# VH-VL binders against Cytochrome c oxidase assembly factor 8 (COA8): the designs that were tried, part 42

Target 1, 167 residues: Cytochrome c oxidase assembly factor 8 (COA8), of Homo sapiens (Human) (q96il0)
Amino acid sequence: APERGAERRDTAPSGVSRFCPPRKSCHDWIGPPDKYSNLRPVHFYIPENESPLEQKLRKLRQETQEWNQQFWANQNLTFSKEKEEFIHSRLKTKGLGLRTESGQKATLNAEEMADFYKEFLSKNFQKHMYYNRDWYKRNFAITFFMGKVALERIWNKLKQKQKKRSN
Below, E stands for the ipSAE of ESMFold2; O stands for the ipSAE of OpenDDE; V2 stands for 0.75 times the mean of E and O plus 0.25 times the DockQ between their complexes.

## First folded at step 9 (VH-VL)

Design i16 (from d5 with heavy chain G55S; framework fv_belrestotug)
Fold by ESMFold2-Fast, scan of step 9:
Structure i16 (fold): chain C 167 residues (1-167), chain A 121 residues (1-121), chain B 108 residues (1-108)
Amino acid sequence: as target 1 above (167 residues)
Amino acid sequence: QVQLVQSGAEVKKPGASVKVSCKASGYTFTGYYMHWVRQAPGQGLEWMGVINPSSGRTSYAQKFQGRVTLTRDTSTSTVYMELSSLRSEDTAVYYCAREGFKYDSPHFDYWGQGTTVTVSS
Amino acid sequence: EIVLTQSPGTLSLSPGERATLSCRASQSVSSNYLAWYQQKPGQAPRLLIYGASNRATGIPDRFSGSGSGTDFTLTISRLEPEDFAVYYCQQYGTSPWTFGGGTKVEIK
C-alpha cells in the first residue's frame, strides 16, 4: 500500500514510528493495526476553531486510546511468553524433547492448549475485570462529553440562525 | 464424568508376560497423557512410564526400559501396559493415571482402580 | 534421579489435632513441581495438592501445602476421622518422576 510505503520511509532514519493522516483530512483518520496491541489507532483531526470542550473530548479519547493500546500490548506479550514457557515445561517434564525429528519446534495438542487458555483466562480474570470496569468508565465519560459537544454545536447553530433572522 | 477402568487381577508364572488395560471415558482420550505407576505390597509408589494417546509416543523409567511396553487403541479409548520377563519382585498393584494440568503444573488428577498382578512359582 | 524422603514414617494423632508431614528432595525440585496424594487401604491414591501449594478440586481447606526447593510440607490443620491414611509426595520436575516412601497418619 502507497501510504504504508510512505510511512515506512518516514520511519526509517530514526527508528521511531510516525503515522500521519492526510493533511487535507477534515475528519478523524484510522490507521493500520499496531504490531503489539493489534488495535487500529485513530489520529484526531484538530479543527481550526476547536472549542475548549471539543479539546477536552479529543484529549480524553486520545488518552483512552493510549491506555487501551498499552494494556493489550502488555497482555499479548504476557500471553506469548507464558504460552512458550508452558509448552517448554510440558515437553521437558516428560523427557520427550523440544523438537520433532524433522527439526520443527514440538507443539502440544489442542486439548492441552485449551487447558492452558482456560488457566490463563482464569489467572487474569481480576485483571480483565478491572480493565472492563475502566473501559466502561472511560466510554461513559467519552459519551457524556460527546453529548455536551453535540449540544454546544446545536446551541451555536441556533444562535447563528437567530442572528440571521433578526438581522 | 472422567473414569479410568482397569482389567482384573492376574496371576502369572516367572518369565511370563502380563498385559493390563485401562479404559478411559468421560473426556477426549487423545487430549491427555496417560501414566503407569506400580505399588509393591507394603511399599511406595513407583513411576513406570507415560504414553501420548494421540501420537503413540512413549517414555519409560530406565529401570523398566526393555521390559515395559505402553500402547493405546484410540477406537476403544484404551491404554495398555505390557510387562515381560516377570519375576516375583514384579508382584504389585498397577495403576493407570491421567495427567491433568493447570498452567504448566502436570499432576495425576484421575487414577484407575488398580490391577493386582501376582507372580508366583 | 531425585530421591524424596518423607518424615516421619508414622504419625499417631487424635481427631482435631494438627498433622505436619515433611518431604525432602535430594536435589532442588524444578518449578515447585511437587504433589501430595492420599491413599486409603484398598484404594487408588487421591490427589490433594499440586505445584507444592495448590489444592485440587474438592479437597477441603484444612489441607495445605508449602515449601520450595528441597523442603516441602503438607499440613492438615484439624484431623477428621476420614483423614487417617497414608500420604505420598511426588516430584514431576525431572524425569523419572519419583515418589516419597509415604507417611502413615494413624489414630492413637
Scores: ipSAE 0.000, ipTM 0.451, lowest interface PAE 18.8, mean pLDDT 80

Design i17 (from d5 with heavy chain G56A; framework fv_belrestotug)
Fold by ESMFold2-Fast, scan of step 9:
Structure i17 (fold): chain C 167 residues (1-167), chain A 121 residues (1-121), chain B 108 residues (1-108)
Amino acid sequence: as target 1 above (167 residues)
Amino acid sequence: QVQLVQSGAEVKKPGASVKVSCKASGYTFTGYYMHWVRQAPGQGLEWMGVINPSGARTSYAQKFQGRVTLTRDTSTSTVYMELSSLRSEDTAVYYCAREGFKYDSPHFDYWGQGTTVTVSS
Amino acid sequence: EIVLTQSPGTLSLSPGERATLSCRASQSVSSNYLAWYQQKPGQAPRLLIYGASNRATGIPDRFSGSGSGTDFTLTISRLEPEDFAVYYCQQYGTSPWTFGGGTKVEIK
């Protein structure tokens, strides 16, 4: 199963990600990593003469991005919450305080943490398996429509060539 | 492989302090909590406290709070138990014990050989 | 603190016999937090069973643990000469860790 990345904070002071593309955007724009998912959002450029196939592809890519962002945001939050709960419960059992003498959050021994990670991965195995299946399904669909769009563009170029040769 | 070796027997007078050592070998010293347990002659086992060798965090049984101090030296992989204001009832064998963890179950998987502390006038 | 009561205080048995040792807790203890130790005169305690029923490394299969809640049992199916010792139960689910008073298994 995919290993969770560390949460990043490359956002505005309010914690909100910056999603606004440049004013003169003629291409897709890639933003900073999201605070919770750690994934970079893509803002899709919409052509003025977008074909139905191009619209279908763009919507699939947008939907897949939203699904992916939501999945990893939820996984990262769940991991952080369960890790903190595990550490808190173990320290309480030993009668140890939640903070070290230096003021940092108290840490469990390496063996206890290793067992936590193993259990977390084990109980999330099914979720990760379904995520991978959906990931492959979505990427297959996107690739399929990318092919269709490519063929449409080739056809349009050939059509343009015939028109030029005729005139 | 894993071994805990404690310091030798001590004879102390009432009011004195004693410091017992426990040298660990055969594993990553900072990866495991270390506990201290004592046993008075002819009696059962009594838990005294625990230390996390990584952060030096400690927790003590209420009965020993204020008199016991647990410390460690990572360079020598050694934990120490110091008991102050000794009384005759502190005469006991003192053990260090490593906390292992399996199946969400902490337990004392390895013990030192014990250090006899006798408090006599 | 959780008080562990072991019974009987002394078991007098012959080699080959079955030994059944009881440990009763004053409060419910998760089976994950119950251990058994063997101690011979002049020696440190030796871990036998952890998590109520799991044998520690190197412990013969004649030793078994069972129980849940407040009642736990250590069974030695067929006593060997080296099994005559004092046995202690321990709970480590709640600080402070506590031990039972011990059961001495002695030869008849």
Scores: ipSAE 0.010, ipTM 0.577, lowest interface PAE 9.7, mean pLDDT 84

Design i18 (from d5 with heavy chain T58K; framework fv_belrestotug; at its last look DockQ between E and O 0.01; V2 from the best seeds 0.00; counts 0 for: pae O 6.8 > 2, placed apart)
Fold by ESMFold2-Fast, scan of step 9:
Structure i18 (fold): chain C 167 residues (1-167), chain A 121 residues (1-121), chain B 108 residues (1-108)
Amino acid sequence: as target 1 above (167 residues)
Amino acid sequence: QVQLVQSGAEVKKPGASVKVSCKASGYTFTGYYMHWVRQAPGQGLEWMGVINPSGGRKSYAQKFQGRVTLTRDTSTSTVYMELSSLRSEDTAVYYCAREGFKYDSPHFDYWGQGTTVTVSS
Amino acid sequence: EIVLTQSPGTLSLSPGERATLSCRASQSVSSNYLAWYQQKPGQAPRLLIYGASNRATGIPDRFSGSGSGTDFTLTISRLEPEDFAVYYCQQYGTSPWTFGGGTKVEIK
C-alpha cells in the first residue's frame, strides 16, 4: 500500500486522477495506480540547479506520462462500457439476470467473451497501431534527450575537475 | 468432432418425474450454453430453458417454471433436464442443443439426437 | 412472448422449383436474431440460417435467408429431392426463445 499523507485526488476531464508526492521529496516518487488507466504515475523531482536541457527532458517525460495515462484511461473506459453492453445484451436475450445470486456481476462463457475480445481488438487495431507508433517515437525522443543530458553532465564534471585543479 | 448424446427413451406414469441426460464431447464443455427444446408428436418446437455449464446459472420458460430443473456435471461433461409432475401433454421428444456463437449472433449449432418421453396411464 | 407465424403451412412443389417460406413475428425481432432449421422425420432439427441471413457451415448456397424486423423469408432457389422436409423459424432476440409452427415442403 502507498503512503498517503500528501496525496490529493483530483479528476481531469478525461477521468484521469492526479496525485502529489510526499512532502519534502528529494528524488522521483512513484504514486499508486491511477483508477482509470491502471498505470503508476511518476512525480519528478526538480533540482534547484536544473539545466534547460534537464528541464526539457523532464517536461518530455511528464507530457509522455500524461499522454499515456489519458490514452489508457480512455481505452479502459471504452472497453468496460462496451464489455458491459455486450454482456447485458447477451444475458437479456436468454432471460438471465445481470447479477449472480451473490450480487456479483454475471459473466458470459469464455467462448462468447473470446468473440467479443476478437471484435474489440479488430475494431481498435488502427487506434492501437497509432498508439504504438507514437509510444516508440516518444521513447526515442526521451532516450535521445537522456543521452544529451548525460553528455552535459559529463562535460560539467570535466569543467568542475578543472575548477578544482585551477584553484 | 462435436457430439451431444442423450439418454434413452422413458415411459412414465402421470405425476412421476423424468431426468434426461445429454453428454457432450469434442469441445470445451464449459465454453458453451446448453438449451433444452421439446417437440410433441406432430407438433412444433418449444423452448424450455438454458443453462451455463461454467457457473450453473439457468433460466426457464415461464410455462415450465417450478417443474423443470436444469443441472450439469462438469466432470462428465453432461447436462440434465428434470421435469416433474408429468402430465400426458408432456409426451414429447426432448432435445438438448448447444448455443454456438459467431459474428455477434448466438444460434443452435449442434443438437442431441432426442429422447422420447411417453407419459401414459 | 414473440409469436412467430409461418406461411404457408404446406408448400407442394416439384424438384427444380423455387421455394419461398415466410416467417412473421408479432413484434420486431431484436438484432435480426432469427434462425431457420430443417427437420426430417425421426431426426433432430438442422441449422440452416442464423442472424436472418448467415448460412451455417456446410449448408448449400441454394438456401438463403432475408428480412428484418417482423418479416423474414427463407428461399430455396432450386429444390433438390433431399430438401423436402419441415422448416422452422426461431427468434432468439427476446426471452423466451420461440419457434414458428413450421412449413412442410412436400412433393407435388
Scores: ipSAE 0.224, ipTM 0.660, lowest interface PAE 4.5, mean pLDDT 86
Fold by ESMFold2, look of step 10:
Structure i18 (fold): chain C 167 residues (1-167), chain A 121 residues (1-121), chain B 108 residues (1-108)
Amino acid sequence: as target 1 above (167 residues)
Amino acid sequence: QVQLVQSGAEVKKPGASVKVSCKASGYTFTGYYMHWVRQAPGQGLEWMGVINPSGGRKSYAQKFQGRVTLTRDTSTSTVYMELSSLRSEDTAVYYCAREGFKYDSPHFDYWGQGTTVTVSS
Amino acid sequence: EIVLTQSPGTLSLSPGERATLSCRASQSVSSNYLAWYQQKPGQAPRLLIYGASNRATGIPDRFSGSGSGTDFTLTISRLEPEDFAVYYCQQYGTSPWTFGGGTKVEIK
């Protein structure tokens, strides 16, 4: 059974395109893709009556987002640099310039670029395996704390109802 | 690219009030507690209080309770510290500092440049 | 309120020497809730160590923290010219958050 595949069916809200941060937002919200990581950041809100457990959950989510943002920003930079170097090397082997006559950056066809993608995936396989392991560990922890917060909220509702009856 | 930029130096007479601003940029203002810390000349650091920038809830050190007021303006991403009934002992550099997001270790990860407040008669 | 006492008040050393700075709390502090900061003249403090022993991002390996309970230590294994500054410990285990009085590390 493909449980990892099921976790990848979460879709972003359709309304995040052209999105500007809401002024005085009272809830977490999803911003546009970050320029460097291409990930949509969650913009967190600190509730006024945040419990210690809720604070732990929020900080864990913030830390996980920073870790994920940093990983993909670094990977995107590496990918862009190595892609340009690969194209540059292959164009020079063919005796071609780095720019077309129109001034646009010269490229390789899809067949030629397939070699780059294969090499990049192979070179970075171990790094992405460790990333995937850590990603699942972090998301499991977040889900677990979300459950703990949910139980805390239910328990507080029951305690408040019990105190009302005893008064 | 987190930046905390504070207002300029101020000179006040005893009994007056001072209001220092701290403008935040490069992060989601409402997602991090903001603290105020001061440092008298040749002395150590002294914590004054904290504000939740989302809803504006505050907590103050007992020494400053009744004299310090923390406020914020989410539209400008700015926190304000107002200290009233100034005494010569309040002469210090005042810093804003952001509380970091590590869940197992509290710390101040970014600090403003400091604002010198001088109280002289 | 937890009082943090740093010792020595001043530590006069030469570049290349090991510096050992102490921070003692008036009552027990969880080792996860103690930080160390460096402050140079005219500058705001800079975070070095959090959680008693974890180096902040970008802090060189020569800085290390240790300790638990009431006794905490910052060690600089080999002082470099840029390390001559004032160092503060800070606790967050109990409100209000408090700082030590500082240890000045100066050139002998």
Scores: ipSAE 0.095, ipTM 0.631, lowest interface PAE 5.8, mean pLDDT 83
Fold by OpenDDE, look of step 10:
Structure i18 (fold): chain C 167 residues (1-167), chain A 121 residues (1-121), chain B 108 residues (1-108)
Amino acid sequence: as target 1 above (167 residues)
Amino acid sequence: QVQLVQSGAEVKKPGASVKVSCKASGYTFTGYYMHWVRQAPGQGLEWMGVINPSGGRKSYAQKFQGRVTLTRDTSTSTVYMELSSLRSEDTAVYYCAREGFKYDSPHFDYWGQGTTVTVSS
Amino acid sequence: EIVLTQSPGTLSLSPGERATLSCRASQSVSSNYLAWYQQKPGQAPRLLIYGASNRATGIPDRFSGSGSGTDFTLTISRLEPEDFAVYYCQQYGTSPWTFGGGTKVEIK
């Protein structure tokens, strides 16, 4: 049975931002905007004595970042492709060539492009609703764990102070 | 669910005008182009024209230029097609069709049920 | 104007047979700008294929589209009783948007 070539869905290459922070850094680093998502990746610091709660928070932040990078990389790719096809289709519909007589790339006016943006937003409305919902859920969870980690750190500092007073 | 509901059948005399409505529901009305296509009895499909989401731009087939007018009302989510100077040859079923766009390809993804216009003396 | 010529005008087949419908354009059309529709008597057209080869939502796998340039094909691998209808190709590449004359698939 000939293997039906899986149409390679042009998934935006998961460009793992090759941003490497300095080896001696004790803080999170923000990289340059990713080429596909246009989001700035964060490199999360891993402390030597990371607590289980701190580890859970870091993992949740990392997963959320990856999810967000993939979503916007794919969305931007789709947007760019649809935009180009829209321009070409509308120029042809108008009986215009893809290039002007001067050899410049023909373009649509701002009003025509406004139609494209409205169409694109309308088509992707449900997708954006789900994205927003999931974004809020993820960020709520992150905030909750940030609070827990903060409380844990306070408690540990108090215990250390008590131990120093008893010696 | 996306629905396009057209107005009822019309009987007109030669020289008269007809206005057909297409009410859209189940989607963001202002986000899509709307086309009109007609079909004479026993004949193929004929494209008439298109109106953009804002209603500010329209394009018509040369055959209907000067006789057809497309309009849209955002408040009622309705597109209208008016055809003037009716002739016997204008006897047809008229369809509204939404222009979808997926994977860089436009297409008519939803159609109205059609409106029969009969032009008789 | 781009003229789309469909052939044959009528295709008489039995259920279970393979149907092959041709659409030839007078000028080159981008594959992204070709669609196929099915129309049953007394009904509005239904989208089958867009972008020459993409099945619309809810369209059975027995329907497939192919082609490029001036030659496009709709294939029905195994005709079901509900597939006896008129089929139209359409181009979006240049105004006016045009339909083919249609191919009637009828029962033999």
Scores: ipSAE 0.019, ipTM 0.603, lowest interface PAE 6.8, mean pLDDT 86
ESMFold2 (binder alone), look of step 10: mean pLDDT 91; pTM 0.910

Design i19 (from d5 with heavy chain N52S; framework fv_belrestotug)
Fold by ESMFold2-Fast, scan of step 9:
Structure i19 (fold): chain C 167 residues (1-167), chain A 121 residues (1-121), chain B 108 residues (1-108)
Amino acid sequence: as target 1 above (167 residues)
Amino acid sequence: QVQLVQSGAEVKKPGASVKVSCKASGYTFTGYYMHWVRQAPGQGLEWMGVISPSGGRTSYAQKFQGRVTLTRDTSTSTVYMELSSLRSEDTAVYYCAREGFKYDSPHFDYWGQGTTVTVSS
Amino acid sequence: EIVLTQSPGTLSLSPGERATLSCRASQSVSSNYLAWYQQKPGQAPRLLIYGASNRATGIPDRFSGSGSGTDFTLTISRLEPEDFAVYYCQQYGTSPWTFGGGTKVEIK
């Protein structure tokens, strides 16, 4: 067949943003940054002769992408929500409006924002620590399976050369 | 070292206006809100208003609305408090105070030395 | 506006004694928005406690703050000669920002 039918139906990362690779593509495609995570999703090409090991690597990379997209979409949403709530709360405390006399959005001073950032980082320390642990674990697994796939390809190439020599 | 230095004592007649200055040094002037607080002789502290030096936006206590005006000059790192239509009840020490922020808690971390304004006929 | 009532108006104690100062709000105040200041004659107020219980930089550990809701307390565990002054509580959770009437701690 001229194209791989299943490639067009890959699940969208985290469900937040979607893009479609060209139907006739025989390579992985990189999409635009997701609206919420600001990460570029990859749509993986599925070869017709994909080995079980290649499939495992691809699924691991897809699962890692979905996990990463979901984590950063949630983190960015939480940050934006808490930042806006903090700004509104502080402006109300002072009796200040949301707009300056020039019509620009009113902002807090640098000292207030610095303390917000410090508190946000402190509050999310454990969450970021777990993210880093999972990130290293996933990258170790991906690297391990990449190595396995490379060895499989070398072995298959050697096996094919032996058959050509004997026939 | 953070320092707030206010202008000298003023003696005014009823109906006059007074303009008190507060010169900041030792920090980024536009990074901190500046408040004005007054204290009548033998009495407690009374908040008057706040100014954002970055944008010049102000907010005033209702009691002073229409009589108080807060302004700033970023080139000299100075905040001004102008109080008009002075009455004998306006006799007080006027303080500028910087709003610090720490642990989700705003507070007045540094104060000027105070400016005595006497209104007498 | 939130009215802060401080009691007692005057507290007469000797050096070495414990001072307990009360500040009661007319309505609930988040602890994050309550501060205590010390003022000596002829001087500007000095920040002691912010967020009800956090000591400001350079403030001795004999000063402590506590409380929530409508009732707040400033405690000086062992009065030193330099601690005889007027103390003010302040709320900054709702505009206008307001101060208590003050408690004068004087030598007995």
Scores: ipSAE 0.000, ipTM 0.517, lowest interface PAE 11.6, mean pLDDT 83

